# Ledger of designs, part 154: VHH binders against p49116

Target 1, 238 residues: p49116
Amino acid sequence: EGPLLSDTHVTFKLTMPSPMPEYLNVHYICESASRLLFLSMHWARSIPAFQALGQDCNTSLVRACWNELFTLGLAQCAQVMSLSTILAAIVNHLQNSIQEDKLSGDRIKQVMEHIWKLQEFCNSMAKLDIDGYEYAYLKAIVLFSPDHPGLTSTSQIEKFQEKAQMELQDYVQKTYSEDTYRLARILVRLPALRLMSSNITEELFFTGLIGNVSIDSIIPYILKMETAEYNGQITGAS

## First folded at step 12 (VHH)

Design d51 (framework vhh_ozoralizumab_d1)
Fold by ESMFold2-Fast, scan of step 12:
Structure d51 (fold): chain B 238 residues (1-238), chain A 119 residues (1-119)
Amino acid sequence: as target 1 above (238 residues)
Amino acid sequence: EVQLVESGGGLVQPGGSLRLSCAASGFRFEDYGMYWVRQAPGKGLEWVSSISWDSSYTLYPDSVKGRFTISRDNAKNTLYLQMNSLRPEDTAVYYCAREFYSWGPEDYRGQGTLVTVSS
């Protein structure tokens, strides 16, 4: 009966490892990305509608959409992360590897194309000046996607997605009343998220992840964490 | 050509210690993070430890945390792994590896050094 998201679900504050090293490295990038990923999952599990779907459904939804949530988080937190600096450092490393004949030119081009698409997405969101409410509802639309294989409770998921779309429409029409086409410009950005390779995202941001652990394998454990344990992970507390 | 040469392996009794070294050449060692990985007989590769280019950050899995210490000497282009309180399950070939992205042409790792923990 109430709104899908409360004001507490609009707040999305990333705390970066400090200080930023003079030369960016895989460990700093991985730590920063891990904090964003944990923040994104904590955000999702705090939504009452999400909790109501049950543990198995929650795990399946996040496994299917973590890359889309993460990419939206990168766009939203681009300034806090100095994302352009991180991506520039990766590009410089790749260019130096070509000069030293260490990396294949073809593989480097594939990764560079992915970086370009990521930058284009983040730039488009920045140009639209997407606000915190809009980001929260876009994340909710992505989270409550009923079309992933193997899902149970698909009718309830679809209901929550429709509620997210309705509340986003209401917000945009009320807040940006003079901009008739704003909602359309925002929504047309979403299909690009499905074209982003989760494997390339993992390679760029989570290469330093410990052991033989994939993002897919850790999701169930993050979602089961107690609030205090979870807060310890995102702040780096012992 | 990138070269990584491991040394320091051998036979040791349970509870003993060994210090592994990895001599790096053919690249700017000080610009790369470094890793140790191991492969036990009949098993797959297992990550052992990681260190950043400037030593400001190190990582360990729970299986070796508190027992193993990774370090480096950038002036000597050398990576180290200090292994204490060794157990039979630590028996493996240990490989030195340079930081890579999985999108790189291949992972640069050495030929390995055998560690056998046996009575």
Scores: ipSAE 0.006, ipTM 0.198, lowest interface PAE 9.8, mean pLDDT 81

Design d52 (framework vhh_ozoralizumab_d1)
Fold by ESMFold2-Fast, scan of step 12:
Structure d52 (fold): chain B 238 residues (1-238), chain A 119 residues (1-119)
Amino acid sequence: as target 1 above (238 residues)
Amino acid sequence: EVQLVESGGGLVQPGGSLRLSCAASGFRFEDYGMYWVRQAPGKGLEWVSSISWDSSYTLYPDSVKGRFTISRDNAKNTLYLQMNSLRPEDTAVYYCAKEFYSYGPEDYRGQGTLVTVSS
């Protein structure tokens, strides 16, 4: 019955494929995104409450929320990733590739709107100066979402989500005691995560890596990876 | 992995017709616009036709307009190009391509299908 998260769960350090190439390419973007995805999955696996739900429930939760976790990770690691530079390169590619051909304007508009929503989300989090503890608890709130279709153990998931919310409240009240409304400002950012398409995230960040394999299909395998195997993936070791 | 397999090319007389097919796999075909491009011997790539994900919009350059018709069958993950009134200058290897919004430069994967228009 201890706290939901420990200081270990606050540590979230992305190791980038270094250095950033002079000419940004899809391979660098996919490698960077894959490292973030693997870091996010390893983070979730390290939570005792997550493990307590059992393997089937754990897999279903991550399949349902991976895009929300990934997007929070993008916001948290935006500076380390040079995310604004990555998004600018994607935008330039989209504009150049379709400048003369207006075919599929609706799809391009959907992708551009997704990038705009992602930029707005990351900017809002940066403006609020969200710290590592706050990110850890926001990720926990997203992870322990009882409202996804097809979930089992929803009462237990809801209890873990409530625990995450309570611990976040206690942390914010103690650390930012002068800002009575900080928690409310942070929590109202979360609904925007549900409006971002996992399909578009997958196309933007994982096109070069997984080919015909969806993130949904690989999640069970990532969650079963041992620490050494995981470290090999996220650090780019052979 | 995204895979595109073109077929239906061959040798035809001027004024003849051919129907090209492209079998797509490794992605949600129904979510992407598709196009045909060609490369004549010793020349660069030339755009031939485009079609939206739902077939509501098609586009052709003046060189093929009125002679070629692009279509797709989303249930079969297949793209088609009906080529009528073929001319010697239509001689080329024809490639199908997926819209590559987030991938980088356009990728015309596969061997293509050779169309030769000659007497």
Scores: ipSAE 0.000, ipTM 0.160, lowest interface PAE 12.2, mean pLDDT 81

Design d53 (framework vhh_ozoralizumab_d1)
Fold by ESMFold2-Fast, scan of step 12:
Structure d53 (fold): chain B 238 residues (1-238), chain A 119 residues (1-119)
Amino acid sequence: as target 1 above (238 residues)
Amino acid sequence: EVQLVESGGGLVQPGGSLRLSCAASGFRFEDYGMYWVRQAPGKGLEWVSSISWDSSYTLYPDSVKGRFTISRDNAKNTLYLQMNSLRPEDTAVYYCTREFYSYGPEDYRGQGTLVTVSS
């Protein structure tokens, strides 16, 4: 059969809300993050191998890995999003926190550690100069993860993950032939994604969601969206 | 455009009471936690109280706990601060602001409302 990903799956273009506000707020950050999340879900849904697993498996996979996909998307779109500016604004607010509660102090510490891990991850990816093809295959590797609890069709998922790994290897060896250890440097970045708390990601980027709905609850809805409806969400149309 | 308009400040004697109001417009008020913060003359910004979007969670520092009560009316897009047993050290300009994440008030604030506690 053909390759796991086509050239269309390499294209990953985030359209930011405009204009950027003078004072960063949860609404702007949430809208920006929501567009990235929607783009990431649309990307996954467009993969024929993903579609072949069926709706129930698709929902379970995305619920298990959305935070990993989102974090890879943050790294890939860091410049377009001005992610460093967003994170600096959050850090400044946390450091200048006027709250005195000890529970608040422990939570601030957890959030600061998460921001540090996120910045470290994004910096590692930037230093490696990860290209669009590499990002597409890394997203495929985390999407087709067979080791999440409760999954069915784990042998099929594992085969798609192995196919993603082989196609990434072939790409890197052909494109970066002078760098013998590039693939290893890229792959050792992936375990850090699983150490990132999805709850803290929701708090940092999705606090402005209307009705305080969880990402887990909206994933089935996003995956069922029609292409036109979906495109409206990622571009901010209507 | 986000607008927050504070009112209800004034001169009051120690032991007195005041009720502050904050009228919000330009955003979905019911979707945001809200903060009261104050700035005394020559001092930095101090947190006074916070309330969740649904009123299920409120927080106070020890300096005002038991004396101040934060509340909101989502139907009216209005935030309130009931201040009882006022002390000279409560003298400040009081500002309302939206939550900028779970721990922080937004940096943007309006003109505020002046509270002076003096005999």
Scores: ipSAE 0.012, ipTM 0.236, lowest interface PAE 8.8, mean pLDDT 83

Design d54 (framework vhh_ozoralizumab_d1)
Fold by ESMFold2-Fast, scan of step 12:
Structure d54 (fold): chain B 238 residues (1-238), chain A 119 residues (1-119)
Amino acid sequence: as target 1 above (238 residues)
Amino acid sequence: EVQLVESGGGLVQPGGSLRLSCAASGFRFEDYGMYWVRQAPGKGLEWVSSISWDSSYTLYPDSVKGRFTISRDNAKNTLYLQMNSLRPEDTAVYYCAAEFYSWGPEDYRGQGTLVTVSS
């Protein structure tokens, strides 16, 4: 049966739109986030175990976990994205909106709390110095979650999740043999991903999507894209 | 510092026309999409029109489509809104905004210009 993930699944290279504008705007943030989302879905689609579950199951799994995959991707690509700069600009904009009484204070508070949770998560991953193999296995654990409502083939999904957990354990124990508690420190970070609102993630990063399209409606399309179409979307080819 | 200054508002009869201007400074105007929003007395903000950085696309809601035209002059850092066949329901304060990070058409940066359509 071989390993769940190969070295090709460890490679996760985000190409950012360039140049970064002097003042951040909704379209630059949306394009950057869309590239990360497309890269994350392409990563999932490349896993043989994922392909083996079939198109309908694949769509259901990604719809259930895209926010968790996306958040892990934000943490992994934080430096490439200059994520701290993006979040600081959003925070500054929201603080100015509070002062000028232009937006609901309750809504701004909810969004600010989400940003603080996101910053905390990314900072915790950075402090742990999570490597590419660890990110790949954490994404696999999230992807192969059997506990989402409405899923079929849950026993097979659970088997793939357990395999991801075992391969992560073997990797960490071999690579970080002197740090007995590293795996536990990594795994206790995962529950926080499920507490983050996918609706607020859409508002923060995908507000530039025109035509009232939701991520749920886009997912089946992205998963069916040919490689050439997919590469065009990631690189922003005109 | 980013500044947007609207002008061109005033009192006009139904069926009349007005041209609004927005003078932009403090950022590279030519790199950003721009839009107009309005706020009628006692109502919330309503999106009026958007234009891309290079003028290659423009967008209008059904309420103004065919009557209003958005345009820009990147050499002058100025945004325009040509308003034709004005109706009493177009009475509002009109605001100019840049597509900086925002929550959509409800974000505006200028002080606004008042348009009153009445006989």
Scores: ipSAE 0.000, ipTM 0.165, lowest interface PAE 11.4, mean pLDDT 82

Design d55 (framework vhh_ozoralizumab_d1)
Fold by ESMFold2-Fast, scan of step 12:
Structure d55 (fold): chain B 238 residues (1-238), chain A 119 residues (1-119)
Amino acid sequence: as target 1 above (238 residues)
Amino acid sequence: EVQLVESGGGLVQPGGSLRLSCAASGFRFEDYGMYWVRQAPGKGLEWVSSISWDSSYTLYPDSVKGRFTISRDNAKNTLYLQMNSLRPEDTAVYYCASEFYSYGPEDYRGQGTLVTVSS
């Protein structure tokens, strides 16, 4: 009966590891990315509609869309993360690896294409000046995607996605009434999220976490964490 | 010239322990994060552990968590990996790497040290 998201779901506050190191390294990037991932999972689990779908369906949804949620989080938190600086450091390292003949040309091309797509996505969102309400509803649209293979309760998921789309439309029309095509410009950005490789995201941001276990594989455990455990991961306290 | 020289590998029985060392030179070791990665025979590369420049943060995948401990001695420019409760599936060449040098599969600065867990 109520709105899909409350004001508490619009608040998305990433706490960065502090202090920022003088030189960026894979560990700092991994810690920062892990905090964003845990914040994103906690955000999703706090949505009453998401909880209403049940644990099995919830796990399947997040396993299917974590990379899209994470990428939206990167765009939303790009300034607080200094994402451009992180990506520049990665690019510089890749260029040095070419000079030293350490990485294959094919692998470097795949990673560079991913970085380019990520930069273009974040830049497009910045140019559109996407606000906190818009980000919350875009994340909800991505989360409640009924079209991933293997999902159950797809009719309920679709209804929640439609509710997210309706509430986003209502918000944009009221807040940006003078910009008739703003919603269309925002929504056409979303398909790009599905073109981004989760494997490359894992390599770029989660090298310090990934071994034989993928992010997809750890999601069931993350979703079962208590609020205090989430807070510990989000702030780095234990 | 940047150099990373691994040592401490060898043959050990299941349940045994080994301590790997990586001697670093040619750069300011104390300013960089360090990593251990491994490649098992006929398998892909696997990240094993990471440690921040000041040792305040260490990370492990579930496959080695509780069994392996990464540490460093900045005064000696040396990275360590203490491996306990070794299993046959830990058999691999172990590589030392620094910061983004461990970024890709071919991006290893060290020569590696072979660890074989067998009876």
Scores: ipSAE 0.000, ipTM 0.121, lowest interface PAE 18.9, mean pLDDT 80

Design d56 (framework vhh_ozoralizumab_d1)
Fold by ESMFold2-Fast, scan of step 12:
Structure d56 (fold): chain B 238 residues (1-238), chain A 119 residues (1-119)
Amino acid sequence: as target 1 above (238 residues)
Amino acid sequence: EVQLVESGGGLVQPGGSLRLSCAASGFRFEDYGMYWVRQAPGKGLEWVSSISWDSSYTLYPDSVKGRFTISRDNAKNTLYLQMNSLRPEDTAVYYCAGEFYSWGPEDYRGQGTLVTVSS
């Protein structure tokens, strides 16, 4: 068959709410994160292999891996998002909450450890200078993970993951031929994505979206949106 | 400080219409996105619709798309939900909520307004 990903899947363009407010608020952070989430799910939907798995499998797969896809998206779009500024604003809010006795010390520690892990991941990807093709394949490897509980079609998912790994290897060996160990350095970053709590990601970036309703509940609706609605969400248009 | 007061619910026949209102106070309404959620008897919360702070974008699940319209009036600190072509499965308590940071188990929604769709 042809390649798993085409050149169209390398294009990953986040359009931010404009202009960025002088003082960050929950609305701006949530809208920015929602646009990235919508872009990430639209990206996954555009892959023929993903479409071939069928709607029920697609929903289960994205529910299992959205946090990993989102985190890779944060790393890839860190500059356009001014992610460091967003994280600084969240840290400032946490510090104020400590002084006002609004959050427990255990909760603050848990959230700060998550922010630290996220920053470490984004910094490691930046230091490795991961390119657009590498990000596309890493997202595909994460998306086609056969080892999440409750998945069906696991053998087909595993074949697509192996295809993604092979195409990444071919790309890296061709493009970065002088760096013999580059692929290993890239792949060893991936396990850290599964150690990051989706609940804390949701609290940091999506706290204002739908109250007590989880990202898991909204995923089927995002995946079912027509292309015009996807485009509207990622650009902030109606 | 934050107060959300829903109104406009009631009994309506299938195919009918209702307009819900949410009066907001205690925060800068114009700075926050707003949304509607509902809870049918014995069910969990279901997201119904969202609107950005400036009304530049709105979101709907397929279950209400084309039938419900969310809107807001920032001058009046009021959120609206226009519900058309109502179905028995729309029967629920409808809650207004703002996009606030919540670091605890607090439920930042109002007291709710009951919508009953039956003959």
Scores: ipSAE 0.005, ipTM 0.142, lowest interface PAE 10.0, mean pLDDT 82

Design d57 (framework vhh_ozoralizumab_d1)
Fold by ESMFold2-Fast, scan of step 12:
Structure d57 (fold): chain B 238 residues (1-238), chain A 119 residues (1-119)
Amino acid sequence: as target 1 above (238 residues)
Amino acid sequence: EVQLVESGGGLVQPGGSLRLSCAASGFRFEDYGMYWVRQAPGKGLEWVSSISWDSSYTLYPDSVKGRFTISRDNAKNTLYLQMNSLRPEDTAVYYCAVEFYSYGPEDYRGQGTLVTVSS
């Protein structure tokens, strides 16, 4: 068969809400995060191998890995988003809320640890100077993960993951021929994605937008959107 | 209105070949992955093969892998299934299917075409 990803799958362009507010607020952060989430799901849906698995498998895969895809997207789009500024604003908001309401300190500690893990991950990716092709293949590797509980068609999913790994290896060896250990340095970053809680990601980036529904519960709806509707969400046209 | 019309079924001897066709209308054929499913007498639906919108990816279960080949002609809005080395266990009604994210498989299967593999 042909390559798993084409050049069109390397293009990953996040359009930020405009105008940027004078001070960051929950609504701006949630809108930015939602655009990234929709872009990530539209990206996954555009992969021919992913389409061939069928709707039920597609839904199960994205439900299992949306947090990993989202986190990779945050790292990839960190400069466009001014992610460090967004995280600083979240921390300031969180600290002020704790001080006023005196809610659970244990929960706040968990949230702060998540932010530190996210910052560490994004800094690692930035230090490695991960390019667009590498991000596309890393996203494909996490998307086609056969080891999530409850998946069907795991043998087919595993074959696509192996194909993603092979194509990444070929790309890195050809493009970064002088850096013998680059692929290993990239791949050892991936396990960290599974240590990050999807519940805390929802709290940090989707507070006030999703309301009382989880992202897991709305994934089937998002995947059912037509291409034009996805584009509307990504650009803020609707 | 979405329509899928299968053809090409018939009676063949074990080891024989058949080519099934599916004529699609009522939707942008070139934008959707397609697949074949079959139902043997008294049994449930079984997935037979899938093909991506651009033909770059095809999938098969082990039961037909190496014997069946799925293909499509987007210019003709037609899906094909080339079936070689047919076995009695391949006897079934074969359905062409497209899965829109807005509704399930039963909403878009044709009437089917009967394939009987017997001496």
Scores: ipSAE 0.000, ipTM 0.214, lowest interface PAE 16.7, mean pLDDT 82

Design d58 (framework vhh_ozoralizumab_d1)
Fold by ESMFold2-Fast, scan of step 12:
Structure d58 (fold): chain B 238 residues (1-238), chain A 118 residues (1-118)
Amino acid sequence: as target 1 above (238 residues)
Amino acid sequence: EVQLVESGGGLVQPGGSLRLSCAASGFRFEDYGMYWVRQAPGKGLEWVSSISWDSSYTLYPDSVKGRFTISRDNAKNTLYLQMNSLRPEDTAVYYCATEFYSYGEDYRGQGTLVTVSS
């Protein structure tokens, strides 16, 4: 019944908070991250195949993969976000937390390892020059993952993941016909997303807006949000 | 310097109501999400409720959902928690919180004690 994704799913336009402060603070970083998260969820909701799975399945899938979607979004929007500057500000804040004895040495090590893995991932995607179509299909492969614990009705999800993989393969083979191994290089990057802790992503990017509430707890609320309320979140309203 | 000052705690009978207030200063209150956390005697910190900067959404754990209501007045730099149908297990010191200054560290006020007892 047609392609899994349309041209509208290639367009992934992040609107950053303005004005950008001279010195980055937790509010600006969290607002920027929240806009990217909401944009990612809006992107997922716009896919007809995703809608067809129904609300309960939609909630379970996004709860399982939001960190992977968010990380792909960070890589895709790295230039728009000035992600390197944001990560530098987070590292500086974390170094100050060491000096103020706010976090244990083991926790700081885990957080720094996470930042390093994130930087490596974003750098590898930039070096591969991943285009908008490739990002859209990688997000679809991640979204339609049938292998998360606790999922039921996995056969339809697996079909959509296979469709995403086939359409990505077709796109890459036609668009980058001279680069026989490009698809393989892209796909081997995906397992790295599952090595990144969703709890650490929450701590780094969402602390200023969510506090001690998990992203898993807000996902059902965001997915049920009306268009006007949703637009207010992703644009910051007035 | 960021300051959060809670008030409104006290002794109340089971089934009663209390309204907590948190006066915020030292930062642009209207720009940050806020939340309430509590600590019962001898227990760890428990999240109670969260509210976005613009009040567009609020979040509650099942333990207080339908009984507590979080709200804010950005013009007054004040956060509120309306607590209804109070239970003995709601007995705790309640803290207003924001993570304005750090990732993963709670910036909390002094707290206000709520005691639910017959």
Scores: ipSAE 0.000, ipTM 0.153, lowest interface PAE 14.2, mean pLDDT 81

Design d59 (framework vhh_ozoralizumab_d1)
Fold by ESMFold2-Fast, scan of step 12:
Structure d59 (fold): chain B 238 residues (1-238), chain A 118 residues (1-118)
Amino acid sequence: as target 1 above (238 residues)
Amino acid sequence: EVQLVESGGGLVQPGGSLRLSCAASGFRFEDYGMYWVRQAPGKGLEWVSSISWDSSYTLYPDSVKGRFTISRDNAKNTLYLQMNSLRPEDTAVYYCATEFYDYGFDYRGQGTLVTVSS
């Protein structure tokens, strides 16, 4: 078989809502996050190996890993999104909610811990100066995870994950030949993605724009969209 | 309005070859993965092969790997299955399927019968 990913799968271009408002609001944050989510799902759908697994398997894989893909996307697109500014606005909102006694202190603590874990993850990726090829392969490794409950075709999924790992290794060894420990430093970052709650991610980034539906409920619809519809969602065109 | 029409089945001797075709219409064929599945007499559906939209990935179970080849012609909206070294256990109704509609093998054609017998 050819490589798991081609140059087209390395390209990951987020188009932000324009213009960024002077004062960040929930709608801007949710629209930005939705664009990243749609871009991430479109990216996954465009991988021939992923498509060959079939619709039911594709839906199950993305439902299991969308939070990991989204978080990697946040790290990759942090500068384009001005993510630090968005997170600061969320933190300020949460602090004001404490003052107004609108949310419990325990819930605020959970959400704040999630934000700090997210910031730590994004900072670690920035320090490592992860490039576009490395991000593409890391996303492929988390996408082709054979260990989620309820999956079929687990042997084939594991084969694709191993292929992603091998292609990442080949890339890093060739591109960063003088840094023998780079691959290990990159891979030890991945377990942190599974410790972050998808429910808290959904609450922080998708409340108010997705409406009353869960991310799980919209995944099958997004995956079935044609390329033109995906591009429409990314650009905000009707 | 989505239609999948299989053809090419028939009676063939063990060790023989057969080429199945599936004519697709009513959807953007070039945008979707395609599958061959089969159902032997008295058995459930068995996945036979799959192919990505651009033909860069093909998958086969061990039961047919090396004997069957899936291919597609996006310009003609046609899916193919080349079957070589046929065995009596390959006797089944073969169905063309796509991921386009709602559940599993979302839309299946009416099938084409392949009988491998002396």
Scores: ipSAE 0.000, ipTM 0.266, lowest interface PAE 14.6, mean pLDDT 82

Design d6 (framework vhh_ozoralizumab_d1)
Fold by ESMFold2-Fast, scan of step 12:
Structure d6 (fold): chain B 238 residues (1-238), chain A 120 residues (1-120)
Amino acid sequence: as target 1 above (238 residues)
Amino acid sequence: EVQLVESGGGLVQPGGSLRLSCAASGFRFEDYGMYWVRQAPGKGLEWVSSISWDSSYTLYPDSVKGRFTISRDNAKNTLYLQMNSLRPEDTAVYYCATEFYSGYEPLDYRGQGTLVTVSS
């Protein structure tokens, strides 16, 4: 039934909390990250193929891939977020916390490697000058991953992933016909997203969440939100 | 020092097979995507195949799809290209390649190449 994604799915506009503080703090970072997460999940919900899989499959897919979607969103929205400034603030705050709490050397190394891998990923995407259509299809490829443990309906998910890959190939070949290597450069970046721990992403960007709630625990609720309630979350208005 | 060393090229009859190998050193091979590219006599570079760091994505142009298979062994830091049903138009120098980003600049690396000649 026509393309997997329409032009409406290319639109991905993050509204940042306002006013932006003169100096970054953990609450502003958490609020910004939460808005991006909500925007990413609402984007996924808008895809007819995703809706067709049913609520249980939708929840399982997003639980499996939210960190990959979030990281692609960070790369896509890096300029509007001033991501480099946010990452510098996180590193400073984390180093002070680590020194005080005397975390193990292995944990310190793991967290710093995560931050450096995230910076490397975002820089590579920026250098490739990935456009809105490419980001939409990369997010779809990540979303429709049939290989996560515990998934059902894996055959249908694989079909949608293959459709996303084919449509991305068609787009890139038509739009960037002179760059025969572009699609290959783009696709080989995706597996790096799975090396980045969702637990560490949660610690770095969502430390301001009240009540020690996990992202995994809130995903079903966000996916069930009505449009008005969702809009209140992403715009900061109720 | 990043090094890519190709081997396995040679003279083969049309319809024959060859397996190319690329030995990588000087970087964390297991962290980077790899490519095969070729250059026929008097022609420009042509992309032949790509593989992600974990082998989960492989890509081929229509000219080699179904005939060539890219693979890698991360434990051995080695990239492979299995070429079947070779045609005279596959005659080229084949290069192993990879790409890094250093600051704001892509750093493209390729080896010295290995010659594949498909002729009777």
Scores: ipSAE 0.000, ipTM 0.178, lowest interface PAE 16.5, mean pLDDT 81

